VH-VL binders against Uncharacterized protein mtre-1 (mtre-1). Designs and how they scored, part 22

Target 1, 142 residues: Uncharacterized protein mtre-1 (mtre-1), of Caenorhabditis elegans (q09347)
Amino acid sequence: YHQYRELKCSTPTNSIRGGPDRAECHLVLKAEELETGRPVPTGLGCWQEDHDGEEREYCDIVCPKSHTVFISYIDQGHRACFNFITYQVEKRNDEHVLWRSGKCLNSTVNYRIGCKFDDPFETQFKSDNEIFAHLRARARRV
Short names: E, the ipSAE of ESMFold2; O, the ipSAE of ESMFold2 at other seeds; V2, 0.75 times the mean of E and O plus 0.25 times the DockQ between their complexes.

## First folded at step 10 (VH-VL; framework fv_guselkumab)

Design f5 (from d3 with light chain G52D K95R; at its last look DockQ between E and O 0.05; V2 from the best seeds 0.00; counts 0 for: pae E 11.9 > 2, placed apart)
Fold by ESMFold2 at other seeds, look of step 10:
Structure f5 (fold): chain C 142 residues (1-142), chain A 122 residues (1-122), chain B 111 residues (1-111)
Amino acid sequence: as target 1 above (142 residues)
Amino acid sequence: EVQLVQSGAEVKKPGESLKISCKGSGYSFTSHWIGWVRQMPGKGLEWMGIIYPGDSDTRYSPSFQGQVTISADKSISTAYLQWSSLKASDTAMYYCARLDYSGSYFSLFDYWGQGTLVTVSS
Amino acid sequence: QSVLTQPPSVSGAPGQRVTISCTGSSSNIGDFYDVHWYQQLPGTAPKLLIYDNSNRPSGVPDRFSGSKSGTSASLAITGLQSEDEADYYCQSYDRSLSGYVFGGGTKLTVL
């Protein structure tokens, strides 16, 4: 069973090499790879943490209990975002998050993400409203 | 107070180009999707497409893909709907609408512009 | 044309209850996608009336209510008033069309 996500981050000037301005990210939920999708309110489900003195921004990609998460495509033009160095998909218990750090925080980058599940995604959420409530509860904790 | 203010009515001839506007205020324009909806005379509402002004991510209804261009200028908080060559069948009311009331809800048009009447006739 | 079917018109007398249906399919309402309702008074832009199936935004009277069941949704108006005369549209997301869909609209006439 598959779900798809687009996580798109952009700076005001669309800088792809870093710069002075932090990128803002938005997430789009998709059941099929090519559909329009359902946008998540910008910034919802994202938060900042220090990791060994380095700032990271984490975004919940809404793939709970997924057994396989993969980035099928990344579009950044230039390489400010490097896997395992300035970004990574990380599993936290039953949740998956994507973090960015360093120059990647200030760079325009687009991720296309796939998630595979043993059961249909609809068994975890009854409606989009439940997905939003999940993300809002996370934002309250930070 | 969220407001969407659209450009005024247009009377055009077939084959002419047109760009109508929708200016957003009272919210963070770059962090909310905005959509365009057509209403032909005596007909219902049709979704045309949406844009995220922060990065210009633009998505079209299959019925309108290749028929119009949706764009935004985030420096002046304005979204646009554009035709390169108008047809008489483009005569309609066009609304812009913001997705997501106060950042809390998915896939709904919570605030609407007043509409722009486009009349295309020879 | 629209995959969300609404009756083209409904009518009721002042003070009565009317219901406007919105019938979809497994690719929209029958999936887990929420349903929203819009009111369009004559000569004006649409206005959000009901969101997430049953919630009212500020300023919408309690006499408007919404529900969703199976592949269908319903808007109910109690205590019908003459100012309720308008066109009403349901809206959802359709997986097969890869986008947002509006119902064909229902003209409410207050007799």
Scores: ipSAE 0.337, ipTM 0.809, lowest interface PAE 4.0, mean pLDDT 87
Fold by ESMFold2, look of step 10:
Structure f5 (fold): chain C 142 residues (1-142), chain A 122 residues (1-122), chain B 111 residues (1-111)
Amino acid sequence: as target 1 above (142 residues)
Amino acid sequence: EVQLVQSGAEVKKPGESLKISCKGSGYSFTSHWIGWVRQMPGKGLEWMGIIYPGDSDTRYSPSFQGQVTISADKSISTAYLQWSSLKASDTAMYYCARLDYSGSYFSLFDYWGQGTLVTVSS
Amino acid sequence: QSVLTQPPSVSGAPGQRVTISCTGSSSNIGDFYDVHWYQQLPGTAPKLLIYDNSNRPSGVPDRFSGSKSGTSASLAITGLQSEDEADYYCQSYDRSLSGYVFGGGTKLTVL
């Protein structure tokens, strides 16, 4: 079984080179690769951590218990977001997150992500509102 | 058209400092990571670290953290590898290489400099 | 230390097929990371030969091919020529080391 995600990150000026403004990201939930998908509210499911003195922003891509997660395409004109350097998919417990760092934090970039499961995804979440509740419970509050 | 031209061979003594260079041309220097790779005599390739010249974001292999300094001067499209105090064990060929995004998963070294032979004699 | 294991040498006669293996683990090749191959002719810098497991950059003849399966990758060279005599390196990324990793290299001799 497949599910698809887009993680769409943009700055106010649509900067590709890592300008002065922090990019804001939102996830798009897709059951089929080519559908338009269902947007998650901007910033929901994303948080910041310090990793060895480097700031990272993590976003839950909503692929829990997935046995395979892959980035099928990254849409950027500038190389500010470079895999293994300023972004990577990481497994935490039974969940998958995508982190960005450095210049990538301030760059417009879109990720196309695939997730593979042993069981249909709807066995985990019955509705988008359950997904949103999961993401709200995940988010850190100040 | 993409070219990475490195500085010439060096013969040094232990304890001396050294800074070797890698000049990029034929592409947007500030838009690509550039890395350094060591090849000791008769041995294979070892990744040392990478730098993004656009903002000098620098990442080191754990094996080389604290052993060398990687830097860049984007105004002259040049990356550098530097030692503050050379050891005889630093004798090796050093390559710079451009990292590029080949697809959806990870980086590759698509263009390489000609190499700089560093010899550190007793 | 080489994280990816390659045979130290392989040999073949002109016109034959040779295969060079690259064995990793679940933290690199066995995960979703692709494998790249580089050719280093004697006295020269490495050159990109195969990327993303099986793709050839322009100028690389189709007698060079690559594949990936499980925790291993393979480079195949058919129609072996004397000019193929070189060192060949595989390269990937290792999640546990958070870094790029190369194989130890394979010296190809053409008999």
Scores: ipSAE 0.007, ipTM 0.563, lowest interface PAE 11.9, mean pLDDT 84
ESMFold2 (binder alone), look of step 10: mean pLDDT 92; pTM 0.944

Design f6 (from d3 with heavy chain G54S S107T; at its last look DockQ between E and O 0.06; V2 from the best seeds 0.00; counts 0 for: pae O 15.4 > 2, placed apart)
Fold by ESMFold2, look of step 10:
Structure f6 (fold): chain C 142 residues (1-142), chain A 122 residues (1-122), chain B 111 residues (1-111)
Amino acid sequence: as target 1 above (142 residues)
Amino acid sequence: EVQLVQSGAEVKKPGESLKISCKGSGYSFTSHWIGWVRQMPGKGLEWMGIIYPSDSDTRYSPSFQGQVTISADKSISTAYLQWSSLKASDTAMYYCARLDYSGSYFTLFDYWGQGTLVTVSS
Amino acid sequence: QSVLTQPPSVSGAPGQRVTISCTGSSSNIGDFYDVHWYQQLPGTAPKLLIYGNSNRPSGVPDRFSGSKSGTSASLAITGLQSEDEADYYCQSYDKSLSGYVFGGGTKLTVL
């Protein structure tokens, strides 16, 4: 069973890599790879943590209990986001998050993400309202 | 106060081009998707497409793909709907609307422009 | 023809109750996707009336209510008033069309 996500991160002016403005991200929810998708409000489900002295911004990609998560495509204007260096998808308990750090935090970048599940996604959430509540709870953890 | 202000009514002839506008104010224009909706005379609402102004990511309803162009200029907080060659069947009211959320629900159009009447006749 | 089916018109006398149906399928209204309602008064733009199946934005009287069951949704208006005369549209997301969909609209006439 598949679900797809886009994580769209942009600065207010789409400034060139190394600009002064932090990118803001929003998630786009897709049941099939080729959909318009359902954009989630900007910033919802994202938070910041210090990781061994390095600032990271984490965004929940809403793929709980997925056994396989992969980035199928990354669209960026400059090479500011490097896998395992300034971004990565990682699993926390049964949740998957994408983090960014360094110059990637101030860069416009879009991710296409695939998630594979053993069970239909509808066994995890009954409605878009439950997804929204889940994402809003991330902000309370900050 | 969130506002979407559209350009004025247009009277055009078939074959002419047209670009109508939707200016957003009272919110962060680049952080919200904007949609366009057609209403033909005496008919209902039809979703045409949406755009994310920050990066101009544009997605069309299959019924309108290739028939119109949706664009944005984020430096002036404005979205556009454009035809390269108008037909009489393009006569309609055109609305812009912000795709956003209310409460815990997020697939809705919360604010609408006043509409732009486009009349195409010979 | 919209994939969300509404009756073309409904009517009621002042003070009465009317309902407007919105019938779709599992690909649009379904169990997962929320239904929203818009009111379009004559000569005006649509405005959000009900969101998330049953919730009212600030400023919408509580005589407007919404519900969803299975693949159908319903808008109810009680205590009908002359200013309620308008067109009403349901809206959802449709995964088969990969986009947003509005119902065909219902003209409410207050007799």
Scores: ipSAE 0.587, ipTM 0.870, lowest interface PAE 2.3, mean pLDDT 89
Fold by ESMFold2 at other seeds, look of step 10:
Structure f6 (fold): chain C 142 residues (1-142), chain A 122 residues (1-122), chain B 111 residues (1-111)
Amino acid sequence: as target 1 above (142 residues)
Amino acid sequence: EVQLVQSGAEVKKPGESLKISCKGSGYSFTSHWIGWVRQMPGKGLEWMGIIYPSDSDTRYSPSFQGQVTISADKSISTAYLQWSSLKASDTAMYYCARLDYSGSYFTLFDYWGQGTLVTVSS
Amino acid sequence: QSVLTQPPSVSGAPGQRVTISCTGSSSNIGDFYDVHWYQQLPGTAPKLLIYGNSNRPSGVPDRFSGSKSGTSASLAITGLQSEDEADYYCQSYDKSLSGYVFGGGTKLTVL
């Protein structure tokens, strides 16, 4: 079973090389890869952590209990975001998060993400309201 | 409209088990986290844990991990706080409270139950 | 030990202004987490007083106000009335504890 996500991050000036302003990200929920999707409010489900002295911003991409998560496409004008260097998808228990660091934090970038599940996604969340509730709790907790 | 109604006061002895309840009404019970907060006599508020009733995802404060069990029965819109073996130090007022999801990025408890007084004494 | 520090008590005469402080750290108030305030009248459950640092829910008089700066927050009460005698708690979220944190509470006495 498949679900798709976009994580869209932008700065006020649409800086692509790491400018003075932090990018703000929002998640877009998709059941099919090519649909427009349903946007999540900006910042919801995202938080900061220090990792060995490096600031990272983590965003929950809402792929719980997924056995496979992959980034199918990254849209950035200049490569401020490098896989495994300044961003990566990370599994935490049954949840998947995407983190960004360095100049990627201050850069406009969009990710297209796929998630594969053993069970239909609807067994985890019955409505968008449940998804938003989950993200509200995560955005403020960790 | 939104109401959280808790079970009545309890008088117990050390070693006894106890399960207290919090029934939500006037909103979609499964779409909100419900938290439990302890207030010891004459003391402040202490967050114990939260549960998301839709899937029973439960998170505990480190101070209460392993000391209580938080659960929910979404079919009757009810959350529970449970002890397997009460101690005198469990004597306190216990509140349930709802997290607000109504329109902004808040980490607040917007509606509170009336409280359940638990007294544990020989 | 409360993560957020409040004075144990404050007092004021009717009509005066009092301020209740709430001091946190970079892992809570100093991050993007909002501060909320609750009033607990004697013998009652806590009631939401201020949310999102400075917003009043409907029914809370405008003599109650809140603010946040740096790692600290403040609740101000003007025109003190005897009905304001209560315990006041600040609350936020702490990323290091992955949990909700309350201040120790402040008992307001109206002289």
Scores: ipSAE 0.006, ipTM 0.507, lowest interface PAE 15.4, mean pLDDT 83
ESMFold2 (binder alone), look of step 10: mean pLDDT 92; pTM 0.945

## First folded at step 12 (VH-VL; framework fv_guselkumab)

Design i1 (from f3 with heavy chain S104D; at its last look DockQ between E and O 0.72; V2 from the best seeds 0.00; counts 0 for: pae E 2.5 > 2)
Fold by ESMFold2 at other seeds, look of step 12:
Structure i1 (fold): chain C 142 residues (1-142), chain A 122 residues (1-122), chain B 111 residues (1-111)
Amino acid sequence: as target 1 above (142 residues)
Amino acid sequence: EVQLVQSGAEVKKPGESLKISCKGSGYSFTSHWIGWVRQMPGKGLEWMGIIYPGDSDTRYSPSFQGQVTISADKSISTAYLQWSSLKASDTAMYYCARLEYSGDYFSLFDYWGQGTLVTVSS
Amino acid sequence: QSVLTQPPSVSGAPGQRVTISCTGSSSNIGDFYDVHWYQQLPGTAPKLLIYGNSNRPSGVPDRFSGSKSGTSASLAITGLQSEDEADYYCQSYDKSLSGYVFGGGTKLTVL
């Protein structure tokens, strides 16, 4: 069983190697890899944490209990966003989040993400509104 | 106050090009998807496509793929709908609308432009 | 021809109740996706009327209500008034079309 996500992050100037402005991100929900998808409003489901003295922004990608999560494509190249260095998909209990750090926080980058499950996705969420309510509970704080 | 203000009515001949506009104000234009909707005379609403002005990511309804071009200029908070060669069958009212949420529900169009009437004849 | 089917027209006298159906399939209403409704008054742009199957945005009278069951949705208008004369559209997301979809529209006539 598959689900797909896009995490779309952009700066005012669309900088790809970092710059003065923090990128704003939003999630796009897709059942198939090549569909329009249902965009979630910007900022929902993302938050900040310090990790060993380094700022990270975490975004919930809504793939609970997924056994395999992978990034199939990164748009605009890897100018400031490098796997394991300035971003990574991380499992937290039964949830998966994507974090970014360093210059990647200030870079335009779009991730295409695949999630594989043993069970149908509707065992976790029955409808789009349940996903949205989940993400609102993680709304970014000022 | 959120507003979407569209360009004025157009009268065109078949084969001419056209670019109509939709200017957003009262919200962060670059942080919201905006869609285009066609309404042929006496007919219903048809979703044509959406664009994310923040990075110009553009997605089309299969019925309109290759028929029109959707674009945006985020420096002036404006989205566009464009034809390279108009047909008489393109005669319609065209709306822009913001894709948004209310409560715990999303994938809805909460604010609409006033519409741009395009007439293609003679 | 839309994948969301609405009756072309409905009518009712002032004070009466009318219902507008929106019939979809397992690829839209009968799946993961919510239904929204729009009112288009004569000569005007559409306006959001009902969202998330049954919710009213601020400023919409409580005589408008919505519901969803199976592959269908319904808009009900009670206490019908002359200003309710308009076209009404349901809207959802359709996975087979990979995009948003509007119903064919229903013209409400107040007799």
Scores: ipSAE 0.697, ipTM 0.890, lowest interface PAE 1.7, mean pLDDT 90
Fold by ESMFold2, look of step 12:
Structure i1 (fold): chain C 142 residues (1-142), chain A 122 residues (1-122), chain B 111 residues (1-111)
Amino acid sequence: as target 1 above (142 residues)
Amino acid sequence: EVQLVQSGAEVKKPGESLKISCKGSGYSFTSHWIGWVRQMPGKGLEWMGIIYPGDSDTRYSPSFQGQVTISADKSISTAYLQWSSLKASDTAMYYCARLEYSGDYFSLFDYWGQGTLVTVSS
Amino acid sequence: QSVLTQPPSVSGAPGQRVTISCTGSSSNIGDFYDVHWYQQLPGTAPKLLIYGNSNRPSGVPDRFSGSKSGTSASLAITGLQSEDEADYYCQSYDKSLSGYVFGGGTKLTVL
């Protein structure tokens, strides 16, 4: 069983190598890789933490209890966003998050993400309303 | 506070080009997707496509792919719907609408423009 | 034909309860995608009426209600009034069509 996500991050000038402005990110929910998708409000489900003196922004990608999460493609940001250096998909309990740091925080970048589950996705969420409530509650935990 | 204001009615001939506009105010224009919806005379609503003005990511309904161009100019908070060559069958009311409801729920059209009537006749 | 099927028209007397159905399939309403409803008064743009299957925006009277079950959704209007005369559209998302879909619309006539 699978789900797809886009995490779309953009700056006012669409800089791909860092710049003066922080990117704003939003998630796009997709059941199939090739579909329009359902955009989530900008910033929802994202928060900031200091990790060993480094600022990171974490975003919940809505793949709870998935056994496989992978980034299939990165559109832009290739000079500021590097896996395991300035971004990473990380598992926290039964949840998966994507964090960004350094110049990647100030770069336009689009992540295409796949998630695979042992059970159908609707066993986790019965409706888009439940997904929204999950993301809203995530933001409050920061 | 949120407003979508569309350009005025248009009367055109087949084969002419046209670009109509939708100006957003009262919210962060670059952080919300905007869609276009067609309503032919006496008919229902048809989703045409959406654009994210923050990066100009544009996605079309299969029924409208290649038939129109959706674009945005974020410096003036304006989205556009454009035809390179109008047909008589393009006669309709065209609405722009914001895709989402103030961050409470998503995948819905929460604010609509007043509509732009396009008439294409010989 | 619309992916979401609505009756073309429905009517009722003042004070009556009426319902407007919206029938889809397993690729839209039968999945976890929510249903939203819009009211279009004569000569005006559509306006959001019900969202997330059953929620009312501020300013919408509680005599309007929505529900979803199986592959269908329903809009109910109680205490019918003359100002309720309008076209009503359901809207959802369809994974097979990769996009947003509207019902064909229902003309409500208050007798």
Scores: ipSAE 0.546, ipTM 0.860, lowest interface PAE 2.5, mean pLDDT 88
ESMFold2 (binder alone), look of step 12: mean pLDDT 92; pTM 0.944

Design i2 (from f3 with heavy chain Y101W S104D; at its last look DockQ between E and O 0.66; V2 from the best seeds 0.00; counts 0 for: pae E 2.5 > 2)
Fold by ESMFold2 at other seeds, look of step 12:
Structure i2 (fold): chain C 142 residues (1-142), chain A 122 residues (1-122), chain B 111 residues (1-111)
Amino acid sequence: as target 1 above (142 residues)
Amino acid sequence: EVQLVQSGAEVKKPGESLKISCKGSGYSFTSHWIGWVRQMPGKGLEWMGIIYPGDSDTRYSPSFQGQVTISADKSISTAYLQWSSLKASDTAMYYCARLEWSGDYFSLFDYWGQGTLVTVSS
Amino acid sequence: QSVLTQPPSVSGAPGQRVTISCTGSSSNIGDFYDVHWYQQLPGTAPKLLIYGNSNRPSGVPDRFSGSKSGTSASLAITGLQSEDEADYYCQSYDKSLSGYVFGGGTKLTVL
């Protein structure tokens, strides 16, 4: 069973090398890799944490109980966002989150993400409304 | 107050080009998707496509892919719909609308422009 | 022609109740996707009337209500008034068409 996500992050000037402005991110929900998708409000499901003295922004990508999560494409090139250095997909219990740090926080980047599941996704969420509520609850916690 | 103000009515001949506009105000223009909707005379609403002005990511309905171009200029908070060569069958009312949420629900169009009537005749 | 089927027209007398159906499939209403309704008064742009299947925006009278069951949705209008004469559209997302879809529209005539 598959689900796809885009995490779209942009700055006012669309900088890919970092800059003075934080990127704003939003999730796009997709059942198939190539479709329009359903954009979620900017910032929903994202929060900040310090990790060993470095600021990180985490975003829930809504792939709970997924056994395989992969980034199929990153559209920024090799300028500010590097895997395992300034971003990574991380598993927390049965959930997956993507974090960004350093200059990647201030860079325009689009992640295309695939998730594989053992069970149908609708066993976790019955509708987009339930996904929205889940993301709202996550973003409200600090 | 959120407003979407569209350019005025157009009378064109087949084969001419056209670019109509939709200017957003009262909200963060670059953080919300804008859609275009066609309504042919006496007919219903048809979704044409959407654009995210923040990075110009543009997605089209299969029915309109290759027939129109959707674009945005975020420096002036304006989205555009354009044709390179108009046909008589392009005669319609065209609306822009903001893709948004209300309560815990999303994928709805909460604010609409007043519409731009495009008439294509010889 | 639209994947969301609405009756072309409905009518009712003032004070009566009318319903407008929106019939979809498992690729839209019958899946993850909520239903929204729009009112288009004569000569005007569409306006959001019902969102998330059954919720009213501020300023919409409680005589307008919505519901969703299976692959179909319904808009009900009670206490019908002359100013309710308009076109009504349902809207959802369709995964097979990879995009947003509107119903064909229903013209409400107040007799």
Scores: ipSAE 0.731, ipTM 0.905, lowest interface PAE 1.6, mean pLDDT 91
Fold by ESMFold2, look of step 15:
Structure i2 (fold): chain C 142 residues (1-142), chain A 122 residues (1-122), chain B 111 residues (1-111)
Amino acid sequence: as target 1 above (142 residues)
Amino acid sequence: EVQLVQSGAEVKKPGESLKISCKGSGYSFTSHWIGWVRQMPGKGLEWMGIIYPGDSDTRYSPSFQGQVTISADKSISTAYLQWSSLKASDTAMYYCARLEWSGDYFSLFDYWGQGTLVTVSS
Amino acid sequence: QSVLTQPPSVSGAPGQRVTISCTGSSSNIGDFYDVHWYQQLPGTAPKLLIYGNSNRPSGVPDRFSGSKSGTSASLAITGLQSEDEADYYCQSYDKSLSGYVFGGGTKLTVL
């Protein structure tokens, strides 16, 4: 069973090498890999943590209980956003999050993400309203 | 106050080009998707496409792919709908609308422009 | 022909109740996508009337209500008034068409 996500992050000037402005990110929800998708409000489901003295921004990608999460494509990530160095998909219990750090926090970058599940996604969320509520609750956990 | 203000009515001939505008104010223009909707005379609403002005990511309805160009200039908070060669069948009212959320629900159009009437006749 | 089917017209007398249906499929309303409704008064832009299947924005009278069941949604209007005469559109998302969809529209006539 599959779900797809985009995480779209942009700065005012579309800088890809870092800069003075923090990128704003939003998730795009997709049931099929190629569709317009349903944008989630900017910033919803994202929060900041300190990790060994370096700031990270984490975004919930709404793939709970997924057994496999992969980034199928990254647009303009190779100049400031490097896998395992300034970004990574990380599993926390039954949840998956994508974090960014360093110059990647201030860079325009778009991720295309796939999630594989043992059960249909509809067993976890019955409506877009439930997804919204999940992301709202995430923002309050930090 | 959130506002979407569209350019004025247009009277054109077949084969002419046209670019109509939608200026957003009262919110962060670059952080919200803007859609375009056609309404032919006496007909219903048709979603044409959406754009994210923050990075110009543009997505079209299959029915309008290749028929129009959607663009934005984020420096002046303006989205555009554009034809390279108008047809008489392009005669319609065109609305811009913000794709957003209300309460705990998203994927709706919360604010609409006043509309731009485009008349194409020989 | 929209994938969201609405009756072309409905009518009722002042004070009566009418319903407007919006029939979809498993690729839109029958999935977990929400339904929204818009009112378009003659000569004006559409305005959000009902969102998230059943919720009213500020300023919309409580005589407007919405519901969703299976692959269909319904807008109900009670206590009909002459100012309710308008076109009404449902809207959702369709994964097969990869985008947003409006119903064909319903013209409400207050007799």
Scores: ipSAE 0.747, ipTM 0.902, lowest interface PAE 1.4, mean pLDDT 91
ESMFold2, look of step 12: ipSAE 0.663; ipTM 0.889
ESMFold2 (binder alone), look of step 12: mean pLDDT 93; pTM 0.946
ESMFold2, look of step 13: ipSAE 0.636; ipTM 0.879
ESMFold2 (binder alone), look of step 13: mean pLDDT 93; pTM 0.946
ESMFold2 at other seeds, look of step 13: ipSAE 0.622; ipTM 0.876
ESMFold2, fold request of step 14: ipSAE 0.621, 0.739, 0.014; ipTM 0.870, 0.895, 0.670
ESMFold2 (binder alone), fold request of step 14: mean pLDDT 92, 92, 93; pTM 0.941, 0.938, 0.948
ESMFold2 at other seeds, fold request of step 14: ipSAE 0.720, 0.359, 0.346; ipTM 0.889, 0.803, 0.794
ESMFold2, look of step 14: ipSAE 0.696; ipTM 0.893
ESMFold2 (binder alone), look of step 14: mean pLDDT 93; pTM 0.947
ESMFold2 at other seeds, look of step 14: ipSAE 0.670; ipTM 0.882
ESMFold2 (binder alone), look of step 15: mean pLDDT 92; pTM 0.942
ESMFold2 at other seeds, look of step 15: ipSAE 0.637; ipTM 0.879
ESMFold2, look of step 16: ipSAE 0.579; ipTM 0.868
ESMFold2 (binder alone), look of step 16: mean pLDDT 92; pTM 0.939
ESMFold2 at other seeds, look of step 16: ipSAE 0.646; ipTM 0.883

